# Designs tried in a protein design chat: VHH binders against RNA-binding protein 33 (RBM33). Part 19

Target 1, 73 residues: RNA-binding protein 33 (RBM33), of Homo sapiens (Human) (q96ev2r1098to1170)
Amino acid sequence: CVVSVEGLSSSTTDAQLKSLLMSVGPIQSLQMLPQQRKAIAKFKEPAHALAFQQKFHRHMIDLSHINVALIVE
Key: E = the ipSAE of ESMFold2; O = the ipSAE of OpenDDE; V2 = 0.75 times the mean of E and O plus 0.25 times the DockQ between their complexes.

## First folded at step 26 (VHH; framework vhh_5c3l_4)

Design z5 (from y2 with T107Y Y113S; at its last fold request DockQ between E and O 0.77; V2 from the best seeds 0.00; counts 0 for: pae E 10.8 > 2)
Fold by OpenDDE, look of step 26:
Structure z5 (fold): chain B 73 residues (1-73), chain A 124 residues (1-124)
Amino acid sequence: as target 1 above (73 residues)
Amino acid sequence: QVQLQESGGGLVQPGGSLRLSCAASGFTFSDYSMSWVRQAPGKGLEVVSVISSRGGDTYYADSVKGRFTISRDNAKNTLYLQMNSLKPEDTAVYYCAKGLYWFDSGYEYYFDSRGPGTQVTVSS
Protein backbone atom coordinates (compact mmCIF):
# COMPACT_ATOMS: atom_id res chain seq x y z
CA CYS B 1 0.00 0.00 0.00
CA VAL B 2 0.93 3.60 -0.63
CA VAL B 3 0.43 6.69 1.48
CA SER B 4 0.37 10.28 0.36
CA VAL B 5 1.60 12.93 2.75
CA GLU B 6 0.40 16.43 1.97
CA GLY B 7 0.94 19.78 3.63
CA LEU B 8 4.65 19.33 4.15
CA SER B 9 6.76 22.30 5.10
CA SER B 10 9.09 23.54 2.42
CA SER B 11 11.92 22.77 4.83
CA THR B 12 10.94 19.16 5.51
CA THR B 13 13.73 16.85 4.43
CA ASP B 14 13.65 13.35 3.01
CA ALA B 15 15.43 12.12 6.12
CA GLN B 16 12.78 13.53 8.45
CA LEU B 17 9.91 11.91 6.64
CA LYS B 18 11.81 8.67 6.10
CA SER B 19 12.53 8.47 9.81
CA LEU B 20 8.87 9.00 10.62
CA LEU B 21 7.74 6.39 8.10
CA MET B 22 10.26 3.82 9.25
CA SER B 23 9.15 4.24 12.85
CA VAL B 24 6.05 2.33 11.75
CA GLY B 25 7.70 -0.09 9.38
CA PRO B 26 10.06 -0.58 6.47
CA ILE B 27 9.36 1.29 3.25
CA GLN B 28 9.99 0.34 -0.34
CA SER B 29 10.13 3.83 -1.75
CA LEU B 30 9.82 7.50 -0.90
CA GLN B 31 9.27 10.25 -3.41
CA MET B 32 9.41 13.86 -2.31
CA LEU B 33 7.50 16.42 -4.33
CA PRO B 34 8.70 19.71 -2.84
CA GLN B 35 6.86 21.98 -5.23
CA GLN B 36 3.61 20.34 -4.23
CA ARG B 37 4.58 20.09 -0.57
CA LYS B 38 3.75 16.43 -0.97
CA ALA B 39 5.38 13.02 -0.63
CA ILE B 40 4.44 9.54 -1.72
CA ALA B 41 5.67 6.53 0.23
CA LYS B 42 5.22 2.83 -0.30
CA PHE B 43 5.39 0.46 2.65
CA LYS B 44 6.51 -3.14 2.29
CA GLU B 45 3.49 -4.25 4.31
CA PRO B 46 -0.03 -2.93 3.72
CA ALA B 47 -0.71 -3.02 7.45
CA HIS B 48 2.05 -0.50 8.02
CA ALA B 49 0.58 1.92 5.51
CA LEU B 50 -2.72 1.82 7.34
CA ALA B 51 -1.03 2.15 10.71
CA PHE B 52 0.94 5.16 9.50
CA GLN B 53 -2.16 6.89 8.18
CA GLN B 54 -4.05 6.30 11.41
CA LYS B 55 -1.22 7.39 13.64
CA PHE B 56 0.23 10.41 11.89
CA HIS B 57 -2.66 12.02 10.06
CA ARG B 58 -2.87 15.64 11.26
CA HIS B 59 0.53 15.46 12.90
CA MET B 60 2.97 18.35 12.71
CA ILE B 61 6.32 17.95 11.00
CA ASP B 62 8.68 20.89 11.01
CA LEU B 63 5.81 22.93 12.40
CA SER B 64 3.54 22.10 9.48
CA HIS B 65 0.36 20.07 9.70
CA ILE B 66 0.33 17.08 7.39
CA ASN B 67 -2.52 15.15 5.88
CA VAL B 68 -1.97 11.45 5.34
CA ALA B 69 -4.12 9.53 2.91
CA LEU B 70 -4.06 5.84 2.18
CA ILE B 71 -3.88 4.98 -1.49
CA VAL B 72 -5.10 1.48 -2.22
CA GLU B 73 -4.30 0.02 -5.59
CA GLN A 1 24.56 6.01 16.97
CA VAL A 2 22.55 9.12 17.75
CA GLN A 3 23.95 11.11 20.62
CA LEU A 4 22.55 14.19 22.28
CA GLN A 5 24.18 15.92 25.21
CA GLU A 6 22.75 18.90 27.04
CA SER A 7 24.79 21.43 28.99
CA GLY A 8 24.41 24.83 30.63
CA GLY A 9 21.96 23.99 33.37
CA GLY A 10 22.40 25.10 36.95
CA LEU A 11 21.01 27.04 39.88
CA VAL A 12 19.83 30.60 39.34
CA GLN A 13 17.72 33.14 41.17
CA PRO A 14 14.33 34.24 39.89
CA GLY A 15 14.75 36.74 37.09
CA GLY A 16 18.08 35.25 36.12
CA SER A 17 19.19 33.81 32.81
CA LEU A 18 20.67 30.57 31.51
CA ARG A 19 21.75 29.38 28.11
CA LEU A 20 21.42 25.70 27.36
CA SER A 21 23.35 23.92 24.65
CA CYS A 22 22.87 20.55 23.03
CA ALA A 23 25.67 18.82 21.17
CA ALA A 24 24.39 16.42 18.53
CA SER A 25 26.21 13.61 16.73
CA GLY A 26 25.56 10.36 14.93
CA PHE A 27 23.11 11.82 12.43
CA THR A 28 22.78 14.63 9.91
CA PHE A 29 21.76 17.40 12.28
CA SER A 30 20.46 19.76 9.61
CA ASP A 31 17.94 17.18 8.39
CA TYR A 32 15.86 17.17 11.57
CA SER A 33 13.73 19.49 13.60
CA MET A 34 14.96 19.81 17.15
CA SER A 35 13.18 20.48 20.40
CA TRP A 36 13.61 21.27 24.03
CA VAL A 37 11.35 19.39 26.39
CA ARG A 38 11.31 19.54 30.17
CA GLN A 39 10.03 17.57 33.11
CA ALA A 40 9.28 19.29 36.38
CA PRO A 41 9.02 17.38 39.66
CA GLY A 42 5.80 15.40 39.76
CA LYS A 43 4.81 16.44 36.24
CA GLY A 44 4.98 14.84 32.82
CA LEU A 45 7.11 15.84 29.89
CA GLU A 46 6.31 19.25 28.42
CA VAL A 47 7.34 20.57 25.04
CA VAL A 48 9.11 23.86 25.64
CA SER A 49 10.25 24.91 22.19
CA VAL A 50 10.69 23.52 18.69
CA ILE A 51 12.81 24.70 15.79
CA SER A 52 12.55 23.49 12.22
CA SER A 53 15.42 21.71 10.49
CA ARG A 54 16.68 24.86 8.81
CA GLY A 55 15.72 27.23 11.61
CA GLY A 56 13.07 29.10 9.66
CA ASP A 57 10.22 28.34 12.01
CA THR A 58 9.93 28.13 15.77
CA TYR A 59 7.34 27.17 18.35
CA TYR A 60 7.13 28.13 22.00
CA ALA A 61 4.89 26.93 24.77
CA ASP A 62 2.69 29.69 26.15
CA SER A 63 4.45 29.44 29.49
CA VAL A 64 7.81 30.46 28.03
CA LYS A 65 6.80 32.78 25.19
CA GLY A 66 8.70 36.05 25.26
CA ARG A 67 11.26 34.68 27.71
CA PHE A 68 12.89 31.76 25.91
CA THR A 69 14.58 31.71 22.52
CA ILE A 70 15.45 28.56 20.61
CA SER A 71 18.16 28.59 17.96
CA ARG A 72 20.51 26.25 16.17
CA ASP A 73 23.87 26.21 14.46
CA ASN A 74 23.80 23.48 11.87
CA ALA A 75 27.47 23.98 11.07
CA LYS A 76 28.30 23.15 14.68
CA ASN A 77 25.60 20.51 15.18
CA THR A 78 24.41 22.45 18.18
CA LEU A 79 20.99 23.42 19.54
CA TYR A 80 20.54 26.32 21.95
CA LEU A 81 17.94 27.59 24.39
CA GLN A 82 18.33 31.07 25.78
CA MET A 83 16.26 31.35 28.94
CA ASN A 84 15.63 34.81 30.34
CA SER A 85 13.47 36.06 33.19
CA LEU A 86 13.49 32.62 34.76
CA LYS A 87 10.79 31.68 37.24
CA PRO A 88 10.61 29.02 39.95
CA GLU A 89 8.07 27.15 37.81
CA ASP A 90 10.76 26.75 35.15
CA THR A 91 12.59 24.37 37.48
CA ALA A 92 12.90 21.06 35.65
CA VAL A 93 15.19 18.68 33.84
CA TYR A 94 15.60 19.99 30.31
CA TYR A 95 16.10 17.55 27.45
CA CYS A 96 17.26 18.01 23.92
CA ALA A 97 15.04 16.00 21.57
CA LYS A 98 15.51 14.89 17.97
CA GLY A 99 12.71 14.88 15.45
CA LEU A 100 9.75 15.89 17.54
CA TYR A 101 6.31 15.51 16.05
CA TRP A 102 2.97 16.20 17.70
CA PHE A 103 -0.75 16.41 17.13
CA ASP A 104 -2.66 19.66 16.96
CA SER A 105 -3.92 19.13 20.48
CA GLY A 106 -0.39 19.02 21.84
CA TYR A 107 -1.16 16.02 24.03
CA GLU A 108 0.51 13.40 21.88
CA TYR A 109 4.05 13.72 20.67
CA TYR A 110 6.83 11.60 19.25
CA PHE A 111 10.56 12.04 19.08
CA ASP A 112 13.31 9.74 17.90
CA SER A 113 15.66 10.30 20.79
CA ARG A 114 16.62 12.67 23.56
CA GLY A 115 19.63 13.43 25.70
CA PRO A 116 20.17 12.54 29.35
CA GLY A 117 19.01 16.04 30.35
CA THR A 118 20.39 18.97 32.31
CA GLN A 119 18.96 20.23 35.60
CA VAL A 120 17.69 23.79 35.78
CA THR A 121 16.76 25.07 39.23
CA VAL A 122 15.28 28.49 39.80
CA SER A 123 15.16 29.39 43.47
CA SER A 124 15.74 32.36 45.74
Scores: ipSAE 0.180, ipTM 0.609, lowest interface PAE 2.4, mean pLDDT 90
Fold by ESMFold2, look of step 26:
Structure z5 (fold): chain B 73 residues (1-73), chain A 124 residues (1-124)
Amino acid sequence: as target 1 above (73 residues)
Amino acid sequence: QVQLQESGGGLVQPGGSLRLSCAASGFTFSDYSMSWVRQAPGKGLEVVSVISSRGGDTYYADSVKGRFTISRDNAKNTLYLQMNSLKPEDTAVYYCAKGLYWFDSGYEYYFDSRGPGTQVTVSS
């Protein structure tokens, strides 16, 4: 149910990232970790987390290349 | 209601210049990267240029590097594309797009919204 998004630009906002996450499915939470250029998001459904990782891994947000990983536990 | 409206297209001779504008409303403009994408007759969409939400970083397709300049004015909620040294192959409908995302190499594109587009025709 949980993805990590790494490689975020310092200019990427929570609104941008929420918009991208919600395009795949409803989320329960989003935690921005800007000092680490990361965000942690929990989807309501595990299938949406997988779909997000598969769709957006190695995509570019605000001109920064991102890495999306599934987190179990 | 997100609204994007392109303007500034037209007919121009090879070697000429045009400046495209995109008026944006219905969202916090400064929160989003913005892009120009184009579609030539009978072709798919091509990402022409992207500018980061604050304007500090830009991307240009190889076909337009050195000729086109993307810029934005966050106080006026407006995106621009200065197009110099225009060529017939630049003929396309040009779209302003909010939040465009893509792989470094590939044909996958997605965006939150785009405008109706403005026609650019380069012909003598």
Scores: ipSAE 0.084, ipTM 0.511, lowest interface PAE 5.8, mean pLDDT 84
ESMFold2 (binder alone), look of step 26: mean pLDDT 84; pTM 0.859
ESMFold2, fold request of step 29: ipSAE 0.006, 0.007, 0.007; ipTM 0.312, 0.223, 0.361
ESMFold2 (binder alone), fold request of step 29: mean pLDDT 84, 82, 84; pTM 0.861, 0.837, 0.856
OpenDDE, fold request of step 29: ipSAE 0.019, 0.091, 0.026; ipTM 0.422, 0.526, 0.459

## First folded at step 27 (VHH; framework vhh_5c3l_4)

Design aa1 (from z5 with Y59W; at its last look DockQ between E and O 0.88; V2 from the best seeds 0.00; counts 0 for: pae E 7.6 > 2)
Fold by ESMFold2, look of step 27:
Structure aa1 (fold): chain B 73 residues (1-73), chain A 124 residues (1-124)
Amino acid sequence: as target 1 above (73 residues)
Amino acid sequence: QVQLQESGGGLVQPGGSLRLSCAASGFTFSDYSMSWVRQAPGKGLEVVSVISSRGGDTWYADSVKGRFTISRDNAKNTLYLQMNSLKPEDTAVYYCAKGLYWFDSGYEYYFDSRGPGTQVTVSS
């Protein structure tokens, strides 16, 4: 149910990232780690986490390419 | 609700200039990258330019580099495109788009929302 999003621009906000996450499915939590250029998000359904990773890995947000990985809980 | 409204299009002779504006509301403008995309008659969408949420980084399609300048005023929730040295090939409907997402290759793209567009026609 958990994804990591890495490679975020320092100017990327939680609102921007929430918009992308919610386009796939509802989330339980989002933790922004801007000093690491990273965020951790938990979806309510595991299928949505997989769909998000498959669709948005290597996507460009705020002119930065992101890497999306599934995290084993 | 997200609202985007383009303006500033029109008829112009080759070599002329136009400045497009896009008024944004219904979202926190300063949180999002913004882009201009265009659709020429009978063609698909082409991403013209992208600007980061705070304006520090920009990207331009090769076809417009050196002629077009994207900018934004986050205090006024407004996106701009200064278009100089216009060519007939620049004739298109120009859309303001909230956010832009695509894979590394640049072939696939997606954006959250776009406006209704403004017509730019470059013709003698």
Scores: ipSAE 0.016, ipTM 0.372, lowest interface PAE 7.6, mean pLDDT 81
Fold by OpenDDE, look of step 27:
Structure aa1 (fold): chain B 73 residues (1-73), chain A 124 residues (1-124)
Amino acid sequence: as target 1 above (73 residues)
Amino acid sequence: QVQLQESGGGLVQPGGSLRLSCAASGFTFSDYSMSWVRQAPGKGLEVVSVISSRGGDTWYADSVKGRFTISRDNAKNTLYLQMNSLKPEDTAVYYCAKGLYWFDSGYEYYFDSRGPGTQVTVSS
């Protein structure tokens, strides 16, 4: 139920990414890693993590391509 | 609640100019990328231009490059689109969109919110 979002724009905010994540489903946590242009998010439901990965992988956010990977715990 | 309201549309002759504005409220404007999208008669929605949350980066559709300029004033919660050298094919309803996301190909897109739109008509 965890996804990594890589390739984030330096201008992408926590609120923006949170909104994107929550458009798929509720999240338990969001950790921004600005130095790595990366974020880690945990969905409450595993299905939402998969759905998010499938839907938003390779999308542009704030004019930056993001890579979304499902992290298996 | 998120509110977006476009203005500035109208009727112009080919070669003319218009400046669209979008007033935003109900969210932290400076936290979100903003976009202009348009829908011409009988055509699908087209992403016209995108600007990053802090205005540092911009993107334009090939059809409007060199003619349109997107900008924003985060202090005024306002998005702008300067449209120069307008063509009949630019005729469309123009929408202000919040949180637009799309594949590089531009084929598939998503956005959080969109205004009611403003009509732009380019005709001699």
Scores: ipSAE 0.222, ipTM 0.649, lowest interface PAE 2.2, mean pLDDT 90
ESMFold2 (binder alone), look of step 27: mean pLDDT 84; pTM 0.862

Design aa2 (from aa1 with S113Y; at its last look DockQ between E and O 0.79; V2 from the best seeds 0.00; counts 0 for: pae E 7.5 > 2, grease 25.6 > 24.2)
Fold by OpenDDE, look of step 27:
Structure aa2 (fold): chain B 73 residues (1-73), chain A 124 residues (1-124)
Amino acid sequence: as target 1 above (73 residues)
Amino acid sequence: QVQLQESGGGLVQPGGSLRLSCAASGFTFSDYSMSWVRQAPGKGLEVVSVISSRGGDTWYADSVKGRFTISRDNAKNTLYLQMNSLKPEDTAVYYCAKGLYWFDSGYEYYFDYRGPGTQVTVSS
């Protein structure tokens, strides 16, 4: 139920990313890692993590292409 | 609640100019990328231009490059689209959109909110 979002623009805010994540489903946590242009998000439901990965992988956010990967726990 | 309201549309002759504005409220404007999208009669929604949250980066559809300029004033919660050298094919309803996420092609997209739109008509 965890996804990594890589390739974030330096200007991408946690609010914007959170909004995007929440469009798929509720999240338990969001950790921004600006130095790595990365974020880690945990969805409450595993299905939402998969849905998010499939829907937004390689899309542009704030003019930056992101890579979304599922993190298997 | 999130609100977006476009203005500035109208009827112009080919080669003319318009400046669209979008007033935003109900969210922290500066936290989100903003975009202009348009829908011409009988056509699907087209992403026209996108601007990053802080305004440092912009993107334009090939069809409007060199003619349109997107900008934003985060202090005024306002998005702009300067449209120069307008063509009949630019005729469409223009929408202000919050949080656009898409492929470079502009074919596949998602946005959080969209305004009611403003009509732009380019005709001789």
Scores: ipSAE 0.597, ipTM 0.851, lowest interface PAE 0.8, mean pLDDT 93
Fold by ESMFold2, look of step 27:
Structure aa2 (fold): chain B 73 residues (1-73), chain A 124 residues (1-124)
Amino acid sequence: as target 1 above (73 residues)
Amino acid sequence: QVQLQESGGGLVQPGGSLRLSCAASGFTFSDYSMSWVRQAPGKGLEVVSVISSRGGDTWYADSVKGRFTISRDNAKNTLYLQMNSLKPEDTAVYYCAKGLYWFDSGYEYYFDYRGPGTQVTVSS
């Protein structure tokens, strides 16, 4: 149910990332770690976490390439 | 509710110039990257230009590089596209879009919202 998003621009906001996550499915939480250029999000459904990783891995947000990984809970 | 409204389109002769504007409301404009996308008659959407949330980075499609300039004024919640040396192939409906995410190698993109568009026609 959990994804890690890395490679975020220092300009990327929680609002931008939340909008992207919610385009795939409802989320339970979003934790921004801007000092690490990273965010951690938990989806309500595990299938949505997989779909998000598959759809947005290596995409660009705010002109920065991102890496999306699934985290096993 | 998010609102985006394009303006500044029209009919222009080849070699001419236009400046497009996009007024934004209903969200914190300075938090989002913005883009211009266009759709020519009978074709799909093409991403023309992208600007980062604070304006420090820009990107242009090869077809417009050197002729178009994207800019933004975060104090006025407005996105701009200066279009110079216009060609008939630039004829399209131009949309401003909030947020743009794409997969470079696949020509895949995604955006949160776009406006209703403004028509640009370049003909003799």
Scores: ipSAE 0.021, ipTM 0.395, lowest interface PAE 7.5, mean pLDDT 82
ESMFold2 (binder alone), look of step 27: mean pLDDT 86; pTM 0.873

Design aa3 (from aa1 with S52T S105E; at its last read DockQ between E and O 0.78; V2 from the best seeds 0.00; counts 0 for: pae E 5.5 > 2)
Fold by ESMFold2, fold request of step 29:
Structure aa3 (fold): chain B 73 residues (1-73), chain A 124 residues (1-124)
Amino acid sequence: as target 1 above (73 residues)
Amino acid sequence: QVQLQESGGGLVQPGGSLRLSCAASGFTFSDYSMSWVRQAPGKGLEVVSVITSRGGDTWYADSVKGRFTISRDNAKNTLYLQMNSLKPEDTAVYYCAKGLYWFDEGYEYYFDSRGPGTQVTVSS
């Protein structure tokens, strides 16, 4: 139940991204990968990962357009 | 407890200026993007301006570009909107919003929280 969030601005914080993820459902983990402009998040429930991807794919965070993908662990 | 409190609204003549302030508490202000959104009478919310969390990048709606300036002072936990060359069409309740996210130039939008708003009225 894992999403990747790509295209993050270098100024986007883990707190801001976590707030957005948690608006959809509880998460188990969040790993920021700033050199790749990327973050990996694992939701407790698979349905929440799908819902997050559907709702926020190609939205803007901190003035940067993001791509959200579901990934197989 | 997230607290956002706008101030600085009022009645002003066309062509005038106002500076809005938003005092923030109950969260780490410097971790979040901040925005001003407004609601004109009988209309939905319009995203006016956004400023990045820790960077100096800004965004403005076309209707206000060149007239309004968003800024933040992270040491004072305060967001500002300098509004110059005000027009009657700028009449609205202005809200300070934490963590705005949107799709396609703000036509679809979502934010974490907002303040109660401050009324700006531009009339002769």
Scores: ipSAE 0.132, ipTM 0.581, lowest interface PAE 4.6, mean pLDDT 85
Fold by OpenDDE, fold request of step 29:
Structure aa3 (fold): chain B 73 residues (1-73), chain A 124 residues (1-124)
Amino acid sequence: as target 1 above (73 residues)
Amino acid sequence: QVQLQESGGGLVQPGGSLRLSCAASGFTFSDYSMSWVRQAPGKGLEVVSVITSRGGDTWYADSVKGRFTISRDNAKNTLYLQMNSLKPEDTAVYYCAKGLYWFDEGYEYYFDSRGPGTQVTVSS
């Protein structure tokens, strides 16, 4: 149920990223890692994590292309 | 509830100028990148310009580079689009958009919300 979002712009706020994640489905947690230009998000449903990865991988957010990967537990 | 309302559109001659404004409410404006998109008659939506949450970075479509300028006043919750050297090809309904995300290779886009739009007509 976890995705990593890499390549984030320094302009991307946690609020905006959370809004994007929530557009796919509810999340349990979001951790921003600004030094790594990365965020880790946990969805409540595994299907939403997969859907988010498929929908937004390599999309542009705040003028930066992001890479979205599933973290398999 | 998120609200976006465009204004400033109208009829102008080629070479003229217009300044669009977008009043935002119902969310923390400074947390989001904002965009202008447009739809010309018979065409799909086109992303015109994007500005990051703090206004530090901007992006423009090739068709408007050097002519349009996007800006924002976070204290006033307002987005602007200065349009100079307008061309007939710029005729469209212009929308203010919140949370615009796109894949530039395929022109696939997603936005959280947009306003009702304002008509811009460039004609001699």
Scores: ipSAE 0.776, ipTM 0.900, lowest interface PAE 0.6, mean pLDDT 93
ESMFold2, look of step 27: ipSAE 0.048; ipTM 0.468
ESMFold2 (binder alone), look of step 27: mean pLDDT 82; pTM 0.836
OpenDDE, look of step 27: ipSAE 0.733; ipTM 0.889
ESMFold2, fold request of step 29: ipSAE 0.110, 0.013; ipTM 0.550, 0.275
ESMFold2 (binder alone), fold request of step 29: mean pLDDT 84, 84, 84; pTM 0.856, 0.855, 0.864
OpenDDE, fold request of step 29: ipSAE 0.756, 0.742; ipTM 0.893, 0.888
ESMFold2, last read: ipSAE 0.025, 0.013, 0.064; ipTM 0.396, 0.245, 0.508
ESMFold2 (binder alone), last read: mean pLDDT 84, 83, 84; pTM 0.855, 0.849, 0.856
OpenDDE, last read: ipSAE 0.771, 0.749, 0.751; ipTM 0.898, 0.890, 0.890

Design aa4 (from aa1 with Y101W W102F F103Y; at its last look DockQ between E and O 0.67; V2 from the best seeds 0.00; counts 0 for: pae E 7.0 > 2)
Fold by OpenDDE, look of step 27:
Structure aa4 (fold): chain B 73 residues (1-73), chain A 124 residues (1-124)
Amino acid sequence: as target 1 above (73 residues)
Amino acid sequence: QVQLQESGGGLVQPGGSLRLSCAASGFTFSDYSMSWVRQAPGKGLEVVSVISSRGGDTWYADSVKGRFTISRDNAKNTLYLQMNSLKPEDTAVYYCAKGLWFYDSGYEYYFDSRGPGTQVTVSS
């Protein structure tokens, strides 16, 4: 139910990322790690985490390619 | 609620210029990347140009590179598209879109909101 989003642009805001995440499903938490150009998000449903990874992996956000990985807890 | 409203469209001759504007409200404009997308008659939606949330980076479809310029004024909550050297193939409804995410090729995309669009017609 957790995804990591890596390769974020320095201009990507938590609001923008949250909006993208929420387009797939509700999230429990979002942690931005600006120094690592990374974010960690937890979906309420595992299916949404998988769906998000499959849908948005390798997409450009604020013109930066992101990598989305599913983190298995 | 999110509101986007395009303006500036119209009829121009080939080689002419237009400047589109998009007035945004109902969200923190500066937090989101913005884009222009267009739909020509009988064709699918095409991503035309994208600008990052703070305006530091831009992207253009190959079909408009060198002719179109995207910009934004976050203080005015406004997105712009300067279109020069217009061609008949640029004829389309142009939409302002919020939060566009896409592959580098522009084939796959996502946006969470767009305006009603403004018609751009390039014809002699």
Scores: ipSAE 0.242, ipTM 0.677, lowest interface PAE 1.9, mean pLDDT 90
Fold by ESMFold2, look of step 27:
Structure aa4 (fold): chain B 73 residues (1-73), chain A 124 residues (1-124)
Amino acid sequence: as target 1 above (73 residues)
Amino acid sequence: QVQLQESGGGLVQPGGSLRLSCAASGFTFSDYSMSWVRQAPGKGLEVVSVISSRGGDTWYADSVKGRFTISRDNAKNTLYLQMNSLKPEDTAVYYCAKGLWFYDSGYEYYFDSRGPGTQVTVSS
């Protein structure tokens, strides 16, 4: 399943976000959309996408609050 | 292996200053936000200050705002905290921390790693 991460700081790197995502489970892909302050990530397992959203929604990364939403693929 | 080592603590009079340093190794320092966290005697952890991965943004707890300054030198893999106008209430073990922190209606912190800490004692 796919999550969107919005509200990213302009200084947040793909390495930082990959580290966060992989703390929950293996990912299939990560696309950074810095002009939109957004990233799209696909987990290999749908349960990990739900767990990531539940754990990290409203989390603060690099001094920016993020919103995590599940996206139906 | 991530290593964080704080230094610069000590005993200081009220109104005095200290500068804490944290030497970092075992990870790409410039990729991570860093923070200073303290634990006063008999209290839980308090996030004192946070600095973004490249140093462009900072955050301070209200209790230290205007008195403490966080900074980093990414070329030296070192985090700093300049502490001025110290008060007895600032007495604590100060830790540097790497990683994320969690903030919602129930306030709770998450740290990937932290150092062993350095004691700061403000007393006359």
Scores: ipSAE 0.025, ipTM 0.392, lowest interface PAE 7.0, mean pLDDT 81
ESMFold2 (binder alone), look of step 27: mean pLDDT 84; pTM 0.861

Design aa5 (at its last look DockQ between E and O 0.77; V2 from the best seeds 0.00; counts 0 for: pae E 8.5 > 2)
Fold by ESMFold2, look of step 27:
Structure aa5 (fold): chain B 73 residues (1-73), chain A 125 residues (1-125)
Amino acid sequence: as target 1 above (73 residues)
Amino acid sequence: QVQLQESGGGLVQPGGSLRLSCAASGFTFSDYSMSWVRQAPGKGLEVVSVISSRGGDTWYADSVKGRFTISRDNAKNTLYLQMNSLKPEDTAVYYCAKGLYWFDSSGYEYYFDSRGPGTQVTVSS
């Protein structure tokens, strides 16, 4: 249910990222770790976490290339 | 409610210049990347340019690179597009859009939340 998004642009905000995550499915939580250029998000359903990772891994978001990984709880 | 209002369009001769503006309200402007998209008569939408939420990164379509400059003033909640060396092929309705964009091995893809009603740009002798 958990994804890690790394390589975020310094200009990507929590509101922008929340909107993008929720376009795939409902989320339970979002934690921004801006000093690490990273965010941790938990989806309500594991299938949505997989879909988000498959769609956005190694893509450019807000003009920055990102890496999306599935995290085992 | 998100509101975007474009202005500054008009009729211009080839080689001329125009500066488009987009007034934004109903959201925290500085939190979002912004873009200009255009639609020529009888054609689909084309993403012209994108600027990151703080203005530090920009992107341009090959068709406009070197001629157009995107900018923003977050204190005034305003997005701009300076269009120089205009060509008849630039004739379109230009829309201000709020959202994010990405690329993959299959090509260019985009996502955006909202757009304005557009402003007409016509480049003709």
Scores: ipSAE 0.006, ipTM 0.310, lowest interface PAE 8.5, mean pLDDT 80
Fold by OpenDDE, look of step 27:
Structure aa5 (fold): chain B 73 residues (1-73), chain A 125 residues (1-125)
Amino acid sequence: as target 1 above (73 residues)
Amino acid sequence: QVQLQESGGGLVQPGGSLRLSCAASGFTFSDYSMSWVRQAPGKGLEVVSVISSRGGDTWYADSVKGRFTISRDNAKNTLYLQMNSLKPEDTAVYYCAKGLYWFDSSGYEYYFDSRGPGTQVTVSS
C-alpha cells in the first residue's frame, strides 16, 4: 500500500501531492524527500496504491513528469 | 471552500488583446499549480496554459505559444492570462483551474479539482 513518487519538481508542495493522492483514496502518511525530488506515500487501502500507480505513473504535476512505483513491503 | 472567479473576458477584434484575471480563495494559493483551460463551442476542454505553484515554470499549448502569457501573484491570490494577437479560434469560455494534471500516453486526459465559472472570450471582426 506504499508508493514512491519520483521526479517531483523542486516547487512541488506536499499539499499538491497530497491532493493528488487523496483523489484516489485516503492516505496514512506522506513523506516528502525534496532533496531527492521524491515522496513516499502510504495508502490506507492497497488497492488505492495500485490504482494510483496505474493512473498517475508518468503523469505531470507542477510541470514535472513523475514516476510512480509500488513499494512492496 | 475553494473559490475561483475569472474576470476580464469580453469581445475583441482579431489581433486585439485581453487580460484575464482569476481571484482565488479558500486554499493556500501558493501551494498549487494553476491553469487556464478553455472550451470552444462544440469542442472539448483544452488546457491553454499552466504555471507552477511558485511561478518558476510555465507551459503553453502550441496553439497559444508566443501570444499568451500566464503569470501569478501569490501575494494577491491571483492568476493572470495575458492574451495578445487574439484570433477567432481563441473564442471560448476560459476557466481558471486549480490542481490541473494531465498525461498524453495513448490519449490526453485532464484532472483538476476545481475551476471557476468561466469568463467568455469572443474574438470576432
Scores: ipSAE 0.195, ipTM 0.617, lowest interface PAE 2.3, mean pLDDT 89
ESMFold2 (binder alone), look of step 27: mean pLDDT 81; pTM 0.817

Design aa6 (from aa1 with V50I; at its last look DockQ between E and O 0.67; V2 from the best seeds 0.00; counts 0 for: pae E 9.7 > 2)
Fold by ESMFold2, look of step 27:
Structure aa6 (fold): chain B 73 residues (1-73), chain A 124 residues (1-124)
Amino acid sequence: as target 1 above (73 residues)
Amino acid sequence: QVQLQESGGGLVQPGGSLRLSCAASGFTFSDYSMSWVRQAPGKGLEVVSIISSRGGDTWYADSVKGRFTISRDNAKNTLYLQMNSLKPEDTAVYYCAKGLYWFDSGYEYYFDSRGPGTQVTVSS
């Protein structure tokens, strides 16, 4: 149920990411790791994590190219 | 409640200039990327320009590069678009948009919100 979003702009906020994540499905948590240009998000349902990765991998947020990976629990 | 209000549109001759403004309230302006999006008559939305949350990076559509300049004043919660060397093709309603994202496939755009727009008309 966990995705890693990497390559984030230092300007990207948790509110921006929450909006994108919630467009796919309800989330359980979001952790911003700005020093690593990274965020970790946990979806309530595994299918939503897969859908988010498939839809947003290699897309741009706040003028930065991002990579989305699924995290195996 | 998010509020975005565009102003500065109008009628101008080709080669002229306009400066659009967007007053923002109801959110922490400095936390969000902002964009200008336009819709020409009978056409879909076109993203004109994007500026990062703190103003360090900008992006322009090829159709406006070198003619338009996006800027922001985070102390005044205001977004700007300086439009020079205007062409009839620039005629559109221009929208201020909060939080623009897009995807490589399908030319999809996602906005948190946008204002009611301001009309720019470049005659002939």
Scores: ipSAE 0.006, ipTM 0.285, lowest interface PAE 9.7, mean pLDDT 79
Fold by OpenDDE, look of step 27:
Structure aa6 (fold): chain B 73 residues (1-73), chain A 124 residues (1-124)
Amino acid sequence: as target 1 above (73 residues)
Amino acid sequence: QVQLQESGGGLVQPGGSLRLSCAASGFTFSDYSMSWVRQAPGKGLEVVSIISSRGGDTWYADSVKGRFTISRDNAKNTLYLQMNSLKPEDTAVYYCAKGLYWFDSGYEYYFDSRGPGTQVTVSS
């Protein structure tokens, strides 16, 4: 149920990413790692994590390309 | 609730200028990238320009580069589009859009919401 989002713009806010994540489904947690331009998000449903990865991998957020990967727990 | 309202559209001659504004409310404006998109008669939606949440980065469609300038005033919750050297092919309904995401190719895009739009007509 966890995804990593890498390549975030330095200007990308928690709210932006949260909104994007929530467009797919509810999340349990979101951890922003600004110094790494990365975030870790946990969806409540595994299907939503997969859907998010498939839908938004290679998308641009705040003019920065992001890479979305599933984290296998 | 999220509200976006465009203004500033109108009828201008080729070579003329317009300045569009978008008043935003119902969300923390400074937390979101904003975009202008347009739809010409008989054509699909086209992303015109994007500005990052803090205004530090901008993007423009090739068709408007050098002529259009996107900007924002986060203190006023307002998005702007300065349109110079307007051409007939710029005729369209222009929309202010919140939370635009897209592939690098520009083929697919998503946005959270957009305004009702403002008509821009460029004609001699």
Scores: ipSAE 0.173, ipTM 0.591, lowest interface PAE 2.4, mean pLDDT 89
ESMFold2 (binder alone), look of step 27: mean pLDDT 85; pTM 0.870

